# Designs tried in a protein design chat: VHH binders against Exosome complex component RRP4 homolog (RRP4). Part 13

Target 1, 322 residues: Exosome complex component RRP4 homolog (RRP4), of Arabidopsis thaliana (Mouse-ear cress) (q9zvt7)
Amino acid sequence: MVMRKLQLPLSQTQKVRFERAIERLQSLSSSANSDASVIVTDSIPVNHDDAFLKGHGTSEVDGELLATVCGVVERVDKLVYVRTLRARYKPEVGDIVVGRVIEVAQKRWRVELNFNQDGVLMLSSMNMPDGIQRRRTSVDELNMRNIFVEHDVVCAEVRNFQHDGSLQLQARSQKYGKLEKGQLLKVDPYLVKRSKHHFHYVESLGIDLIIGCNGFIWVGEHVEVRDPMAIDDQKDEEMISSSSTGKEQSHIPLETRQTICRIGNAIRVLSNLGFTVTLEVIMETVNLSNSKNIDIHDMLGSEFHVVVAENEAERRRTKRKK

## First folded at step 3 (VHH)

Design s33 (framework vhh_6qgx_2)
Fold by ESMFold2-Fast, scan of step 3:
Structure s33 (fold): chain B 322 residues (1-322), chain A 124 residues (1-124)
Amino acid sequence: as target 1 above (322 residues)
Amino acid sequence: QVQLVESGGGLVQAGGSLRLSCAASGRTFSYYGMAWFRRAPGKEREFVAAITWSGDSTFYTDSVKGRFTISRDHAKNTVSLQMNSLRPEDTAVYYCAAGQSYWLEDYPSEYDYWGQGTRVTVSA
């Protein structure tokens, strides 16, 4: 198991509990991590009788060399450093992704994905607001900012690779497009497993969860899907309502906002610990925070990270015995 | 259990017609879009036609527009593809698919349930 960079201060008791949980998780795997693998606060053995150089991911505290990042200890001559495992999104056609618009260009939007290459969403590859499939016109091009502007969060699908290696996206379903009334989270792409189920509706909480293959995850207030046959009947009413009450679009009920934050913090904790992010594990983490009466803001603290690690070790032990 | 079972495939001469049917069982697909995809010999699976959950909107790939008609029967929980004016290039294995999406997509990845496929051969 390799964890993300963890910057939490751990007490001696919390460190012991955490290390025990990680050790249990490793023992449940047929393949264990290398002896060189470390987590934050691990002591890195060095020969103090010989000069050594501290490198990336290490810090000397009270005469001990400690890991400040999670990864693999490497030694080159007298240099000791920790190499973090770099996860990069490896796009596949059909991947569902979440991204942020960074540029409105001619006939296209450039979308930031969770790595160095951007996605390109063509005006011709998205549903028009009226839902009608047609060739795009010059008027549509002039009105692109009415569809998406910089900083908008969007959901799309990887269609193809372009000649320059950039990702061609499309958004031809009503479930794709602009995401509103929620929050965007970033996790390492290797923590997200490709599946047929990337859109989740948590009915009991009124929440939509979109787990992007690129490691961008959306948590927001549930949006009802509209009947295509009612488009003409409802379009003008919605447009009038939007123009009249558009200033209220950002309003989210307090209870929903708190639920979104709790789910978001559960995802952040799972990401920090390097655990696979699935609907099941997210919801178990949320339920754990509720059962332990942990305040939303305290979820990002050291104690809850330890509790989540302990719970994951027990969960995998129990499922292995079933 | 959820199953999609295709029927109606076979050998037909160019210019002829075939009607494919897909029977859904185990669950109601009232809120699902239904689609037909095909795979020609040596090629990848391609979108053919789709119909919305209400049955009121249909979508077709350009090569079949005006020749193929997709329809659904809510009472029988079936979707059908009427194929007219068949051409040799329509030769393929045809698959029925159902997706949890409210809106229809031409991507195989958006469909959770798939049939086994039915073979259509169009002779010259």
Scores: ipSAE 0.000, ipTM 0.102, lowest interface PAE 21.4, mean pLDDT 73

Design s34 (framework vhh_6qgx_2)
Fold by ESMFold2-Fast, scan of step 3:
Structure s34 (fold): chain B 322 residues (1-322), chain A 121 residues (1-121)
Amino acid sequence: as target 1 above (322 residues)
Amino acid sequence: QVQLVESGGGLVQAGGSLRLSCAASGRTFSYYGMAWFRRAPGKEREFVAAITWSGDSTFYTDSVKGRFTISRDHAKNTVSLQMNSLRPEDTAVYYCAASYWLFDYSEYDYWGQGTRVTVSA
């Protein structure tokens, strides 16, 4: 049920439209194993004529099978279990994640990852500001705050798990590191699919989008990744020329800021509705807001949430007919 | 070409009942939500009742809750409005409307021509 996430006043006609869209979406579901949403203590119907196996999120009390977590009941053969709709991030080695620095410690940073343990990024496991791969010195340790400080947003990769369950991160490529000039969004991790591509450049809009496996999403102004060996000299010349011509801008251009906000609001609406967040769906939602002439601020309103739900129902209907 | 045709309107005394029907021709409305609107003399058109495409959910304006019931028949492409305990204030021309997506007046796909309901005191 997505409606419990929305705290928006809906008019009578908006309620009708929204319910219609949700009915269509439920009708188009192809999952035969998901037959009911439950909350803690709900009774789960089982056929007592057949033996059944109790799985995750279930407990048998007085001959009745009860849900111990909130989620959707699924059945596989004789196994009955509850899959939580608020599943926390379950890390895998190689995951691309976005996080927020919460502590600067000796030789390491602690990073909030939307996981029950913090991420740990070691000074020895990151790309150095000078771009040189070398042993870290005491001077580097003293200058850790010149690299990241509390509240900085960073992109990294999951390397392994520590004995205490915390995640060891690495940032050994120039595509990782501090993220600047953009927005950080948090969505439920189950809305993000593991993919071959988590870094997206939307060339037409000049925007970088990083969809973290942990449900942290970054939307920012495009930054070109440099070849540190071949191209540094050329970019240094260009930077010198820019400085010479008086290019002292520290701000994101207005058009780019508006685009970042529109994309961010599209992600927020998708998250509120419980829809899967992919580049395709995000961009379709942005285009929908433009086609309906919806102001960026109004995207978070009731009408646009209804419009997005209606559009998702049509998108899935169209895929079914094809 | 598609057309919605209303029927069942007429004159009744206060406290009486009428059943309005809306029949669709020219295509199947299986995936369309259906609604009833009305326009009373000297008033703007107002929403009365709606039923979702599946028929599982119904919605009513406060003034008709408990008195009116909307239903649909997918096989016949019809939607009906059962009107009980009619009041003089229910006097209006009643319109059937179909929408694939939106219940905005500017975005309805199809409208009927209307059927007149007169409730005498």
Scores: ipSAE 0.000, ipTM 0.130, lowest interface PAE 20.5, mean pLDDT 74

Design s35 (framework vhh_6qgx_2)
Fold by ESMFold2-Fast, scan of step 3:
Parts: structure tokens; sequence; C-alpha cells
Structure s35 (fold): chain B 322 residues (1-322), chain A 121 residues (1-121)
């Protein structure tokens, strides 16, 4: 892991504590190499006795190799390049992703996924509001905005790559679909690791956490997995439409909203420090803020960043075994 | 892709108020967390306030807590900073910033050009 520079003011005591924590983290991990991080115009060391090849994010000026982008210097054989800090999502079939609807198009929605191509969710690749499995009709096409509209946050699964490289999504399980009453966070995709579990229910807090493989993380009020709507023997489209519009006006209880904010701030602090984002680490960070009596608004301050770094150094030291 | 245009800066007496506005244009404003930063003469850029993409969560630096309020209008694609009880130490150039990833507070993707706020004693 590459440690990152904080913009917050640190007292001399906080600087000493923070540097000590970072030094411990670097000693425990060969990948925590601060010397590899560069900003535009930084000089990149090269062996001038050997021929080298300049790659992306580098420029040779007066015999010196300079970074032209901010990122991490990487070396492969003779090739030297800078990998940007905005690491792109590399999708795999079966990935759980969170995204935002950007367009309601003909028979499909386009979803922003933090990837160089948008995701495409087909009307035929999702569950219908009435819960009945059937061929999609022209009436269903006219009612697409009753399912998702622009700016809706959705959870889906990567199904396939289209011929043009766009990402085909599916939402055929009841665990997928529209996400409401919560907060969407964006982190670098490399901070998220693929696992068997991306959906988390934190029962003690009444919170759903979805850690998308694409670096989009959802924190929201817990929602029981819905039965498909069972009003198919009464064709009352107005009732379905009314219930859908009514949901957008509902509010999150204050206690739940505060919990969502605390979890969100924990994720932001972990992201700022370049730590891997997992349920375990998020919850440890939340518990740490509670144990230190840190107000939600103060979590993004200098002291809590130092405290989290110190805690992570101690956690990794304890975990490391012969 | 996202462009930020700031307004509302100026000269104000201590104890006065100013409202800064940031108009955002681009593909999807609602994807972005928004923040205000400031840089006082001879000092480094400092975080002031932030608001999440949903507008549900706000964050402030201790020195402005209770005096400044950040808000967001999705319909107008604007973010505002209401500054009350201004002090001479609030004198700075204020910058609006947008972030598509929550990597770091200082690593925002897009920045405005800044608006100057001067608070006289």
Amino acid sequence: as target 1 above (322 residues)
Amino acid sequence: QVQLVESGGGLVQAGGSLRLSCAASGRTFSYYGMAWFRRAPGKEREFVAAITWSGDSTFYTDSVKGRFTISRDHAKNTVSLQMNSLRPEDTAVYYCAAQSYWLFDYEYDYWGQGTRVTVSA
C-alpha cells in the first residue's frame, strides 16, 4: 500500500505520531513504498548506465526523467511509467457493482460504473415491478421510468461484455435493483478486493453495506429482501405508481442517518489513508471513533486520521506471524 | 468534463456575512462530492467544508463549525457556502472542488479558479 499525503493541518505532536505509524506500516509491508509516489515535475530515478524506455506519465527533460502525472512509479524490465492514482476498474463476469443511472434509453438503462464504458442494464435482464416473469412488452417500455430514472442508484451484477466493450449488467435477483435511503461513496477500485460477500447486513446497526467491485460503496438503511408484488390479480397500475412515488419522499430516522454518516466517514478516512476497504476494517474504524468519543463531523479532521493510522499499524503488527 | 464557476466573494466587515456559490456543469453533477477549500496569504490550502453527492452529510473544519453552512441544489447544479459571523482570519481565496472518487480530501478531480474573500477588522 502507498501512503498518501493529507491536506489537513497537523500539530508537531500529531506529525510525529502519524510518521511513526506510517513508518511501522512501511516496515510491515513491502508494497507501502512512499518513494514510488510522484507528483507532476517530480524526478524519477533511473539507471543511466542501462538503456531505459520512457512510458506513460513520464517525459525526459535534459537527461532527467520527470513525472507528467501524479501516481505511482512502476518498472517492468526497462520500461518506466507512472500509474495514475485513479486506477480504473477492471470488470469480471459475476462482479457485484453499484452505479448510477445516467440515461433511460430504448429498452435499456445506461449506468455509470467508474469504468471507461458505461454499463447497460436491459429491460429484459431485470425483475419486473409486478414480479411476474414474462416477455417484456411495449407497455413495459413506456413504464421504464417507474422502475429507474436518471440519478437513481442501482445494484447489479456484471453479466458479459458487449461487442463494443460496454458492460452488460443483470438484476434478476431480489437483492439487486434500486438503492434508497442511504449514501453512495466512491473509492479507488484497487482498495476493494473481490470476495464471496459484497452484500453486508450490519444487524446491530440496522444498516446495509454494499461494497461494489467498481469502487462504489453503498451505505443505507436495511431493507428486507422484497417479495415480488403480489397484486397481479388486480390490475391497478395507479396503486403501483403511487407507492413508487411515495417512496422518494420517505425520510431516514435520525439515529439511522447518523449511523450512515459515521460509516461513510470511516470509509472516507480509510480511503484517504489508502487502506483496503472491508467490512471488518470499516467497523473497526467506526468502533474506534465511538471509543475515542469522536463526533461524526470531527472524523475527517487531523486527529482521527492519525488515530486510524496508528490503529492500522497496530492491527497489522498483531496479525503478522512467523 | 466537469467545470466549476464560483461567485459571491468580496469585501466584508468582521461580524458580517457572505454567501459563496459554485455552479457546476458536466455529465452528472449528482455523482460528485463537493467541497470548499481556502488559501490564506502565506499559508497552505485548507479544507473548509464538504457535502456528499446525496446532500445528506456535511463536514466542516473546527474553525468554521457553527458559522458556515454548506448546501446543495441538485436542480440548479449548485453548491453554496453560507458564511456567517466572519472574522479577519477567514480572509482567503475560496475554491470549489468536485470529486468523483473519495480518495483523499486534497485529491479532488475538478477545481474552480477561486473567489477572494476579505474580512476587515
Scores: ipSAE 0.000, ipTM 0.128, lowest interface PAE 16.3, mean pLDDT 73

Design s36 (framework vhh_6qgx_2)
Fold by ESMFold2-Fast, scan of step 3:
Structure s36 (fold): chain B 322 residues (1-322), chain A 123 residues (1-123)
Amino acid sequence: as target 1 above (322 residues)
Amino acid sequence: QVQLVESGGGLVQAGGSLRLSCAASGRTFSYYGMAWFRRAPGKEREFVAAITWSGDSTFYTDSVKGRFTISRDHAKNTVSLQMNSLRPEDTAVYYCAADPSYWLEDYSEYDYWGQGTRVTVSA
C-alpha cells in the first residue's frame, strides 16, 4: 500500500504478489471487514446501488472511490470520509525517546523530538561525564559543550510537561546520553508501540538498537554499559581505549558499518510498508535479506519490499495458527 | 472435492455484451486469487483477467482493458467477468481458475480449473 506512495517500479507479478500479501495481512486483522486503515490511492468499498456522499479524504475516479489521505475510513449514513491519522508523536511521562540537539542554552539543551514542541534537557537532569551524582557547578555550566553540542544525537526519558507545553527530558541513567557511531532513522511514531523494552543489544551482530517512542530509531555499534545501579567503580577509560586497531579509533569497522546499514535499510523498508517496528520484525527482515542474497543497497528496491510484505503475512499467519 | 463451474457463454454479435460467472463449490477460496483465461481456436491459452482474494485489486490483459470487468462475491462464492464491446477476436473458450499463489498470469501455477464456457462473437 505504502509502495504506491513511494512509486516504486513494480512488474505485474510483483503488484499481484504485493496486493495478495497485504490482503492476507488484512484478513488476519479484525479491521479487514468493518473499518479500514487506508493509504493514498487505496480503493474504498461502497455500495454503488445506493447513493453515497463523498467526504473529506475521498475522490471518485472511474467509478472507484479512492482515498486521497492516509487514515481510517468512517461512514455516517451515506457520508463516506477518511479521518486523517496524526503523524505526530503524542508524549507520555516515562517514554524513551531519541532526539537531536538543536541548541546549547544556559543550563539546558533543546532537543528536536518529532513533536510540535522541542524537548528540554536540563544540566541538572542528566548524568555527568564523570558518572558522579552531584549538584551542578558553574564549571559544569561552562563546559556544557563538552557534553552535547548542536546536532548530537541523544537518548533520554520524558520527565514531565512544563506549563508552556515544552517537554522536559531527563537522562539520569548510563543508558541515556550521547549516541555515537551509528545511524539515526525516522519513522512515523504510530509504527512504534510503547513496551517494557526499548533498548536492545543484538549480541550476535555487535549492534545496539534503540527504538524511540517518538519514532526516532538509533542503530549503532555496541557500547558496553555498566549496571545503571552500580557505583562508579570501573576504570571506564581503560575499557574505552582498549583497541587493537588504534588508527581506527574514530571509525567503526567496515563489517559493522555494513551491518548497521543493513539494519537501517530493513527499518526503512518496514517504515515504507507501514509495518509496526519491533526488534523481532527488524531482525527477521535482516535475516530475510541475507537468505535471499540481497545486497544492502538493493534492499530499497521493489523486489525486497514485496518479499518483506509476503514474509510479514506469513509471520502473522503462523503465529496465529500456532 | 472443490469444483469451479462456468456459465454465461453464448453467441453474440460484435459490439454486444456477455456476463460470465464462475461458481465455486466445496469450499470458500479465502486466500485464492481468481482468474479468467481463454483459448481461441488454433491458439494457446492466454490470460484475460484476475482478481485478488479480497476483491481490492484487478488485473487485465491489454486487449480487454476498458472493455472487460472482473468482480467477485464472497457471500455467493462466485467470480464474474462482464464483457462489453465484444469483438470477433474475443471468440474463445473461457476458463475460470483459482490460484493459491501470486502467479496469476502463469496458468501452469493454478490448482483449480473449470471446464470452460464457449463464447462466439459474430461479425
Scores: ipSAE 0.000, ipTM 0.090, lowest interface PAE 22.6, mean pLDDT 73

Design s40 (from a2 with R27F T28K E104F; framework vhh_6qgx_2)
Fold by ESMFold2-Fast, scan of step 3:
Structure s40 (fold): chain B 322 residues (1-322), chain A 122 residues (1-122)
Amino acid sequence: as target 1 above (322 residues)
Amino acid sequence: QVQLVESGGGLVQAGGSLRLSCAASGFKFSYYGMAWFRRAPGKEREFVAAITWSGDSTFYTDSVKGRFTISRDHAKNTVSLQMNSLRPEDTAVYYCAAQSYWLFDYSEYDYWGQGTRVTVSA
């Protein structure tokens, strides 16, 4: 795992604490399998006649811009930064993924998956709204927008690879399909590990958490599993309503919305620090924010990032001694 | 071609207001989180405000909470920053940024605008 430099404004005291935490994390990984990034002192060519902005993985020393991490130098206008060589998503059959619908086509949906190719979900490879397994008809093809529209968040499973490298998805179980009343977070796929359990119900908070193998994470209000044959008029109305841009979040209780945001911010902080994202670590980070009385939006500030780094160093120290 | 174009900067008296806008093109705007960063003379770039790609959540640095409001217009592919009760310390070049990943670290943003200057006189 490549650790990133925290770009938040740190006081001198916070900087000392953060550097101490990082040193402890590096010390605990002093085996041959160090998780620390390889620091490179290669000079990065810049035009000193033009103003430039130093970004991630760069440091200016005596008028020279030096790489502080191993990776590829990239330039966007005046911004110069180093893109680290982190692991990208490498799909495997059976992976549980979360994605966003980007196109409604004939008999299929294209889904953005944080991979260099889009996923393809076939009408024939998903559960029908009525839950009945049956032959797909021309009427079903005409009514595909009643199932998913552009921007819908969906959960699916990787079924196969096509010759062009695109991913064929399936969503035949009731646990798959459209995700509603929550938020989608995107993290580096390297931070997510394949597990036996990617669907989590946090009963104490009334929250569903889906950690996709592709680095897409869903946090939303819990949805009860219903009989496949049951008709839910409200769910049908919500499904129809979601075909237009609405304020679905306004239908979620305030306390639940705040909890979703707190969990989401915990994930963002872990992602910013380059830490592995698991249910255990997410919930520990949420509990840490509550124990220190940190407001939801303050979680993205400097102090909480330092606190999380300190906590992770202590967690790994304690785990190593057990 | 990806492009972010900021507008709305200028000179304003302390206690005044300005509205910054950022027009996005060349990428699927609705799939990207948007943020505003600023860099004051002699200081490092700092986070100001962010809005998720869904528009459901907004985030602010402590010094601007209650004074600044970030919003997005999906139909116009724009993100805006309404700045009220401006202070001399808000003087900076303001940058619009976009990311496909929701990260707070400014160096992780995928696309950046050229910046628009805001000067607040005492």
Scores: ipSAE 0.000, ipTM 0.127, lowest interface PAE 17.0, mean pLDDT 74

Design s41 (from a2 with Q99E S100G E104M; framework vhh_6qgx_2)
Fold by ESMFold2-Fast, scan of step 3:
Structure s41 (fold): chain B 322 residues (1-322), chain A 122 residues (1-122)
Amino acid sequence: as target 1 above (322 residues)
Amino acid sequence: QVQLVESGGGLVQAGGSLRLSCAASGRTFSYYGMAWFRRAPGKEREFVAAITWSGDSTFYTDSVKGRFTISRDHAKNTVSLQMNSLRPEDTAVYYCAAEGYWLMDYSEYDYWGQGTRVTVSA
């Protein structure tokens, strides 16, 4: 699920702080229709004397109708719902995407991409595990499950569109392929902006971050892309392997797992608040949690959501002052 | 999307020369090679020449080695095939192709031009 329906139990003090932060963020943006726009936990005005129907993005708590998603309140007769500002992923050729394998078929894998159509990765459109560029054979077809199986997380590039609307994928660089030893997160695609860099190595933490254009984000233990020169001491045809298969460790160190979880929770908080997800903002959010001595588990609590909103308001105010 | 348009075909006498050009439009190719294939009447498509995206490597079918030269112009987003010392057996429709993983196999290419006819008289 890309957009999460999240109910936050804010105290009165936290609600006041949160509303102030959001008001500041709205003031720093172009002036919008303030009457209809809501964020998670906003009270939606309803006439309790009249029957009303709860729709998408709303929940009734203690006699109040609350928004559970960010968006615009719409009313159709007695139906009240929140229309999310969620844009469906709109694929472009060259987009870097992360997905999950859902089917191993003849000469192809079908990949879930958080889009209304699946991606198709052809056996002919990927790097072979041996790294050798060659024609695919019937033996390669029989060994497809040695490359990817159902539920594997993969990174690929959008190649083109097929007549049935499915996305043709390619993975012909060592930076693409199977992702292991990490977490897959889903955010609304509109929170991810296309840029020249979607692959990020956070050297200080030993972490790889891949921010997919389709709203799938990977956070994992760093995997070094093999330099061909680095394997020269055992450079025969059988010793040449893809960088992803060269890792021998079967588990992630505790410190690395904790770092992955902290980064993942930073992304979840940013997603819950509807903030743009970039390397810069993710790392600022992680650093904020460390500076406030917030435990990894407490990051998903109400206090840290308020703190992140306050920090984002201050960050945008500071940039406007320049 | 990538679109390919060929030009430069025609009629030439044996021993003559022709230069084929392929103009690519749409997004710039990221790292894939481009190739020329040909199809003689009643025959399957045959590999002629290929060039990697970097331009560092070129490949040719044995019958054209030393006679044909493939080249790439990144600024103009074009691929050219200079054909020298042409022979009657070079008579075919020539196709530009892009985005092939195995450069010598026509079934591996996703994008194709419309083709340009080359006729070499005896």
Scores: ipSAE 0.000, ipTM 0.095, lowest interface PAE 21.8, mean pLDDT 73

Design s42 (from a2 with E104L S107T E108D; framework vhh_6qgx_2)
Fold by ESMFold2-Fast, scan of step 3:
Structure s42 (fold): chain B 322 residues (1-322), chain A 122 residues (1-122)
Amino acid sequence: as target 1 above (322 residues)
Amino acid sequence: QVQLVESGGGLVQAGGSLRLSCAASGRTFSYYGMAWFRRAPGKEREFVAAITWSGDSTFYTDSVKGRFTISRDHAKNTVSLQMNSLRPEDTAVYYCAAQSYWLLDYTDYDYWGQGTRVTVSA
């Protein structure tokens, strides 16, 4: 289990509680010990009679070879080393990703994906704002900034790799496209598990949660995916009944904004502690903060991090109980 | 705020079944992990079963695995414990408990019901 060092000042009582929680989490990880996977201080079996070479992530102490990093033990000829787990996104075709537009270019947008190469979303590979599938024209190309501009957040799917290593993206479903009225969070990609469901609607809170395979997570006000774009243009004749309501919807209600911030902070706390980010764990963390009457800003404090660590230790302990 | 009310307890013959229900009322923007505990005459309170907020994960004490099933209904805001193949040693007062996080110790749960009595005759 990869755990981050908590970068917050802790009182002596909080230190003891936190260290106890971490020890529990580490002991649960060690009980699942495999031949290949190691954590710091694990003994690595070697045949001393065959003369081995110590490689990366290993150290010899009192005649035993110990792991100095977490990872997988690999052996090449006489060389024994530990390959560390990579924190970087390894894209696969079909991955659901969230990204930020960084450039508006000719017939395409470049999208930051938390990967060493950018994503490329072609004008021809997305739904038009009017929702109509049609050939893209020179007028559409001239109006690309009306679709996405720099810093816009978008949801898309990985289609292929380009020759330069860039990821070809597509956004042909109403589920994809521009994300508005919410927060973008960044976590290490290894904290996100690939699943059949990356789009979540938390009906009780009116919140959309998109957990991108690339470690970008979106939390925002719920948007009905089948709502047509350019509604105002089609209802010019009925503006009297719709215009005022549309303007009010441009502002997120205070309660919804507070909920988005609370969910965002729950994700930040889980990320700081190096815990897997799933809908269930996020919502348990949100509920924990509500139950303890913790103000949204206080969630980022030392006490709440300790409480979340204690909770995760107990959750994993009960799952491992025979 | 969360209020818990248990129901469904009663007298049953060994080998029989009972379904316990816990009705939870609380804030519309909060959901909780739910658990069942029991206290038998002359014994300490013990953990029986739990279900996470999403309903995706369930946990049981070894003595009830395969016999008891915990479930929840988000629309009705209820959690249920289906108790099959009941044994005389299952005789106890059963308590519904709620918390915003998962802990087994009774002192760690945020809210508790008043309990419902289950008696299993030989």
Scores: ipSAE 0.000, ipTM 0.165, lowest interface PAE 17.4, mean pLDDT 74

Design s43 (framework vhh_6qgx_2)
Fold by ESMFold2-Fast, scan of step 3:
Structure s43 (fold): chain B 322 residues (1-322), chain A 123 residues (1-123)
Amino acid sequence: as target 1 above (322 residues)
Amino acid sequence: QVQLVESGGGLVQAGGSLRLSCAASGRTFSYYGMAWFRRAPGKEREFVAAITWSGDSTFYTDSVKGRFTISRDHAKNTVSLQMNSLRPEDTAVYYCAAQSYWLFTDYSEYDYWGQGTRVTVSA
């Protein structure tokens, strides 16, 4: 149960190492020890003397039935198939989410959220560019495209559910709003655990990481934001002036871009392996790639997936023994 | 409307080279991860190569690494696959695919697909 959609070819040596790592991980997890659970390339027992039907998530190779997806093997009459265990995002009020603007409408933006329905961010529910919390005017409505346009990546909080199942969002703090100079990544929402901290500043790398409850993760160049409650009178004026000034887009330094890509690839590998995505695990994976001298281009290859699985097995074994 | 159109397939002798191109329409493709998959007759779709929306990261299946190179041209809104040192086992229909936020090797995760272009490698 620790692997998701990993269809990369593994050499015989890599398969042995990977299977050993997965076996160790499964021994440390009660949910992974289910006899019905399968990982991609697992053999599914079938009686070849009986006519059976191959269903979803199965493929027959050399008379052996193999799983092509992670999930639970189900058998209904003669049909054998694998039911995937990918959980859809289950929104809760207060969730921190990342999304992409797909429509600028009257008094609202429609936001793609990795959920069956889109999010809706109302003009009345967002932080204004001048940083002042005030009633929205008709002028603000006419200038909505100066705040967000289609394809902008935004960070927001879930406010409530609408009758059609769509999520009403809010962005009332300076930590919310438009995200620039980085990458948006998508992982299965069940890999993201709700916590008190979804905004992370990795000071050593100059990187902001936002882990959305909806499985959208942002990794980008650090942007200094200030809590309005912590600012005195003089600094309040400086913040207001700064917020009122249009920001000029500048290129991300090469080293920062490379770091963003390395972090992004670490997240992709963790997602492929079905591992929980946290700041700690992401950074350990990044450090592992550096310590093994793995180029950014090679991180999504078979070898690094095996290395990450081995490392996670050792990490969980060591912590369980203590 | 989002659409992908492949080109560049054909017949080539073992050891030869081919360049496949995929033309994507619409400005939304500036934010899509792109991939190449292939399928030999009677076989399942297989991942070949992928490139992120920024073009900063590329990924390959082990059997083509060092022989194939994926690249992106944002000005032309195209993604290309340069195939060198071709082998008979590379014979397949090659498909261009797009996904909005994430690169997967699982074909079921891709939202948009091209029609496919046939590549035949003779021994």
Scores: ipSAE 0.000, ipTM 0.132, lowest interface PAE 16.9, mean pLDDT 74

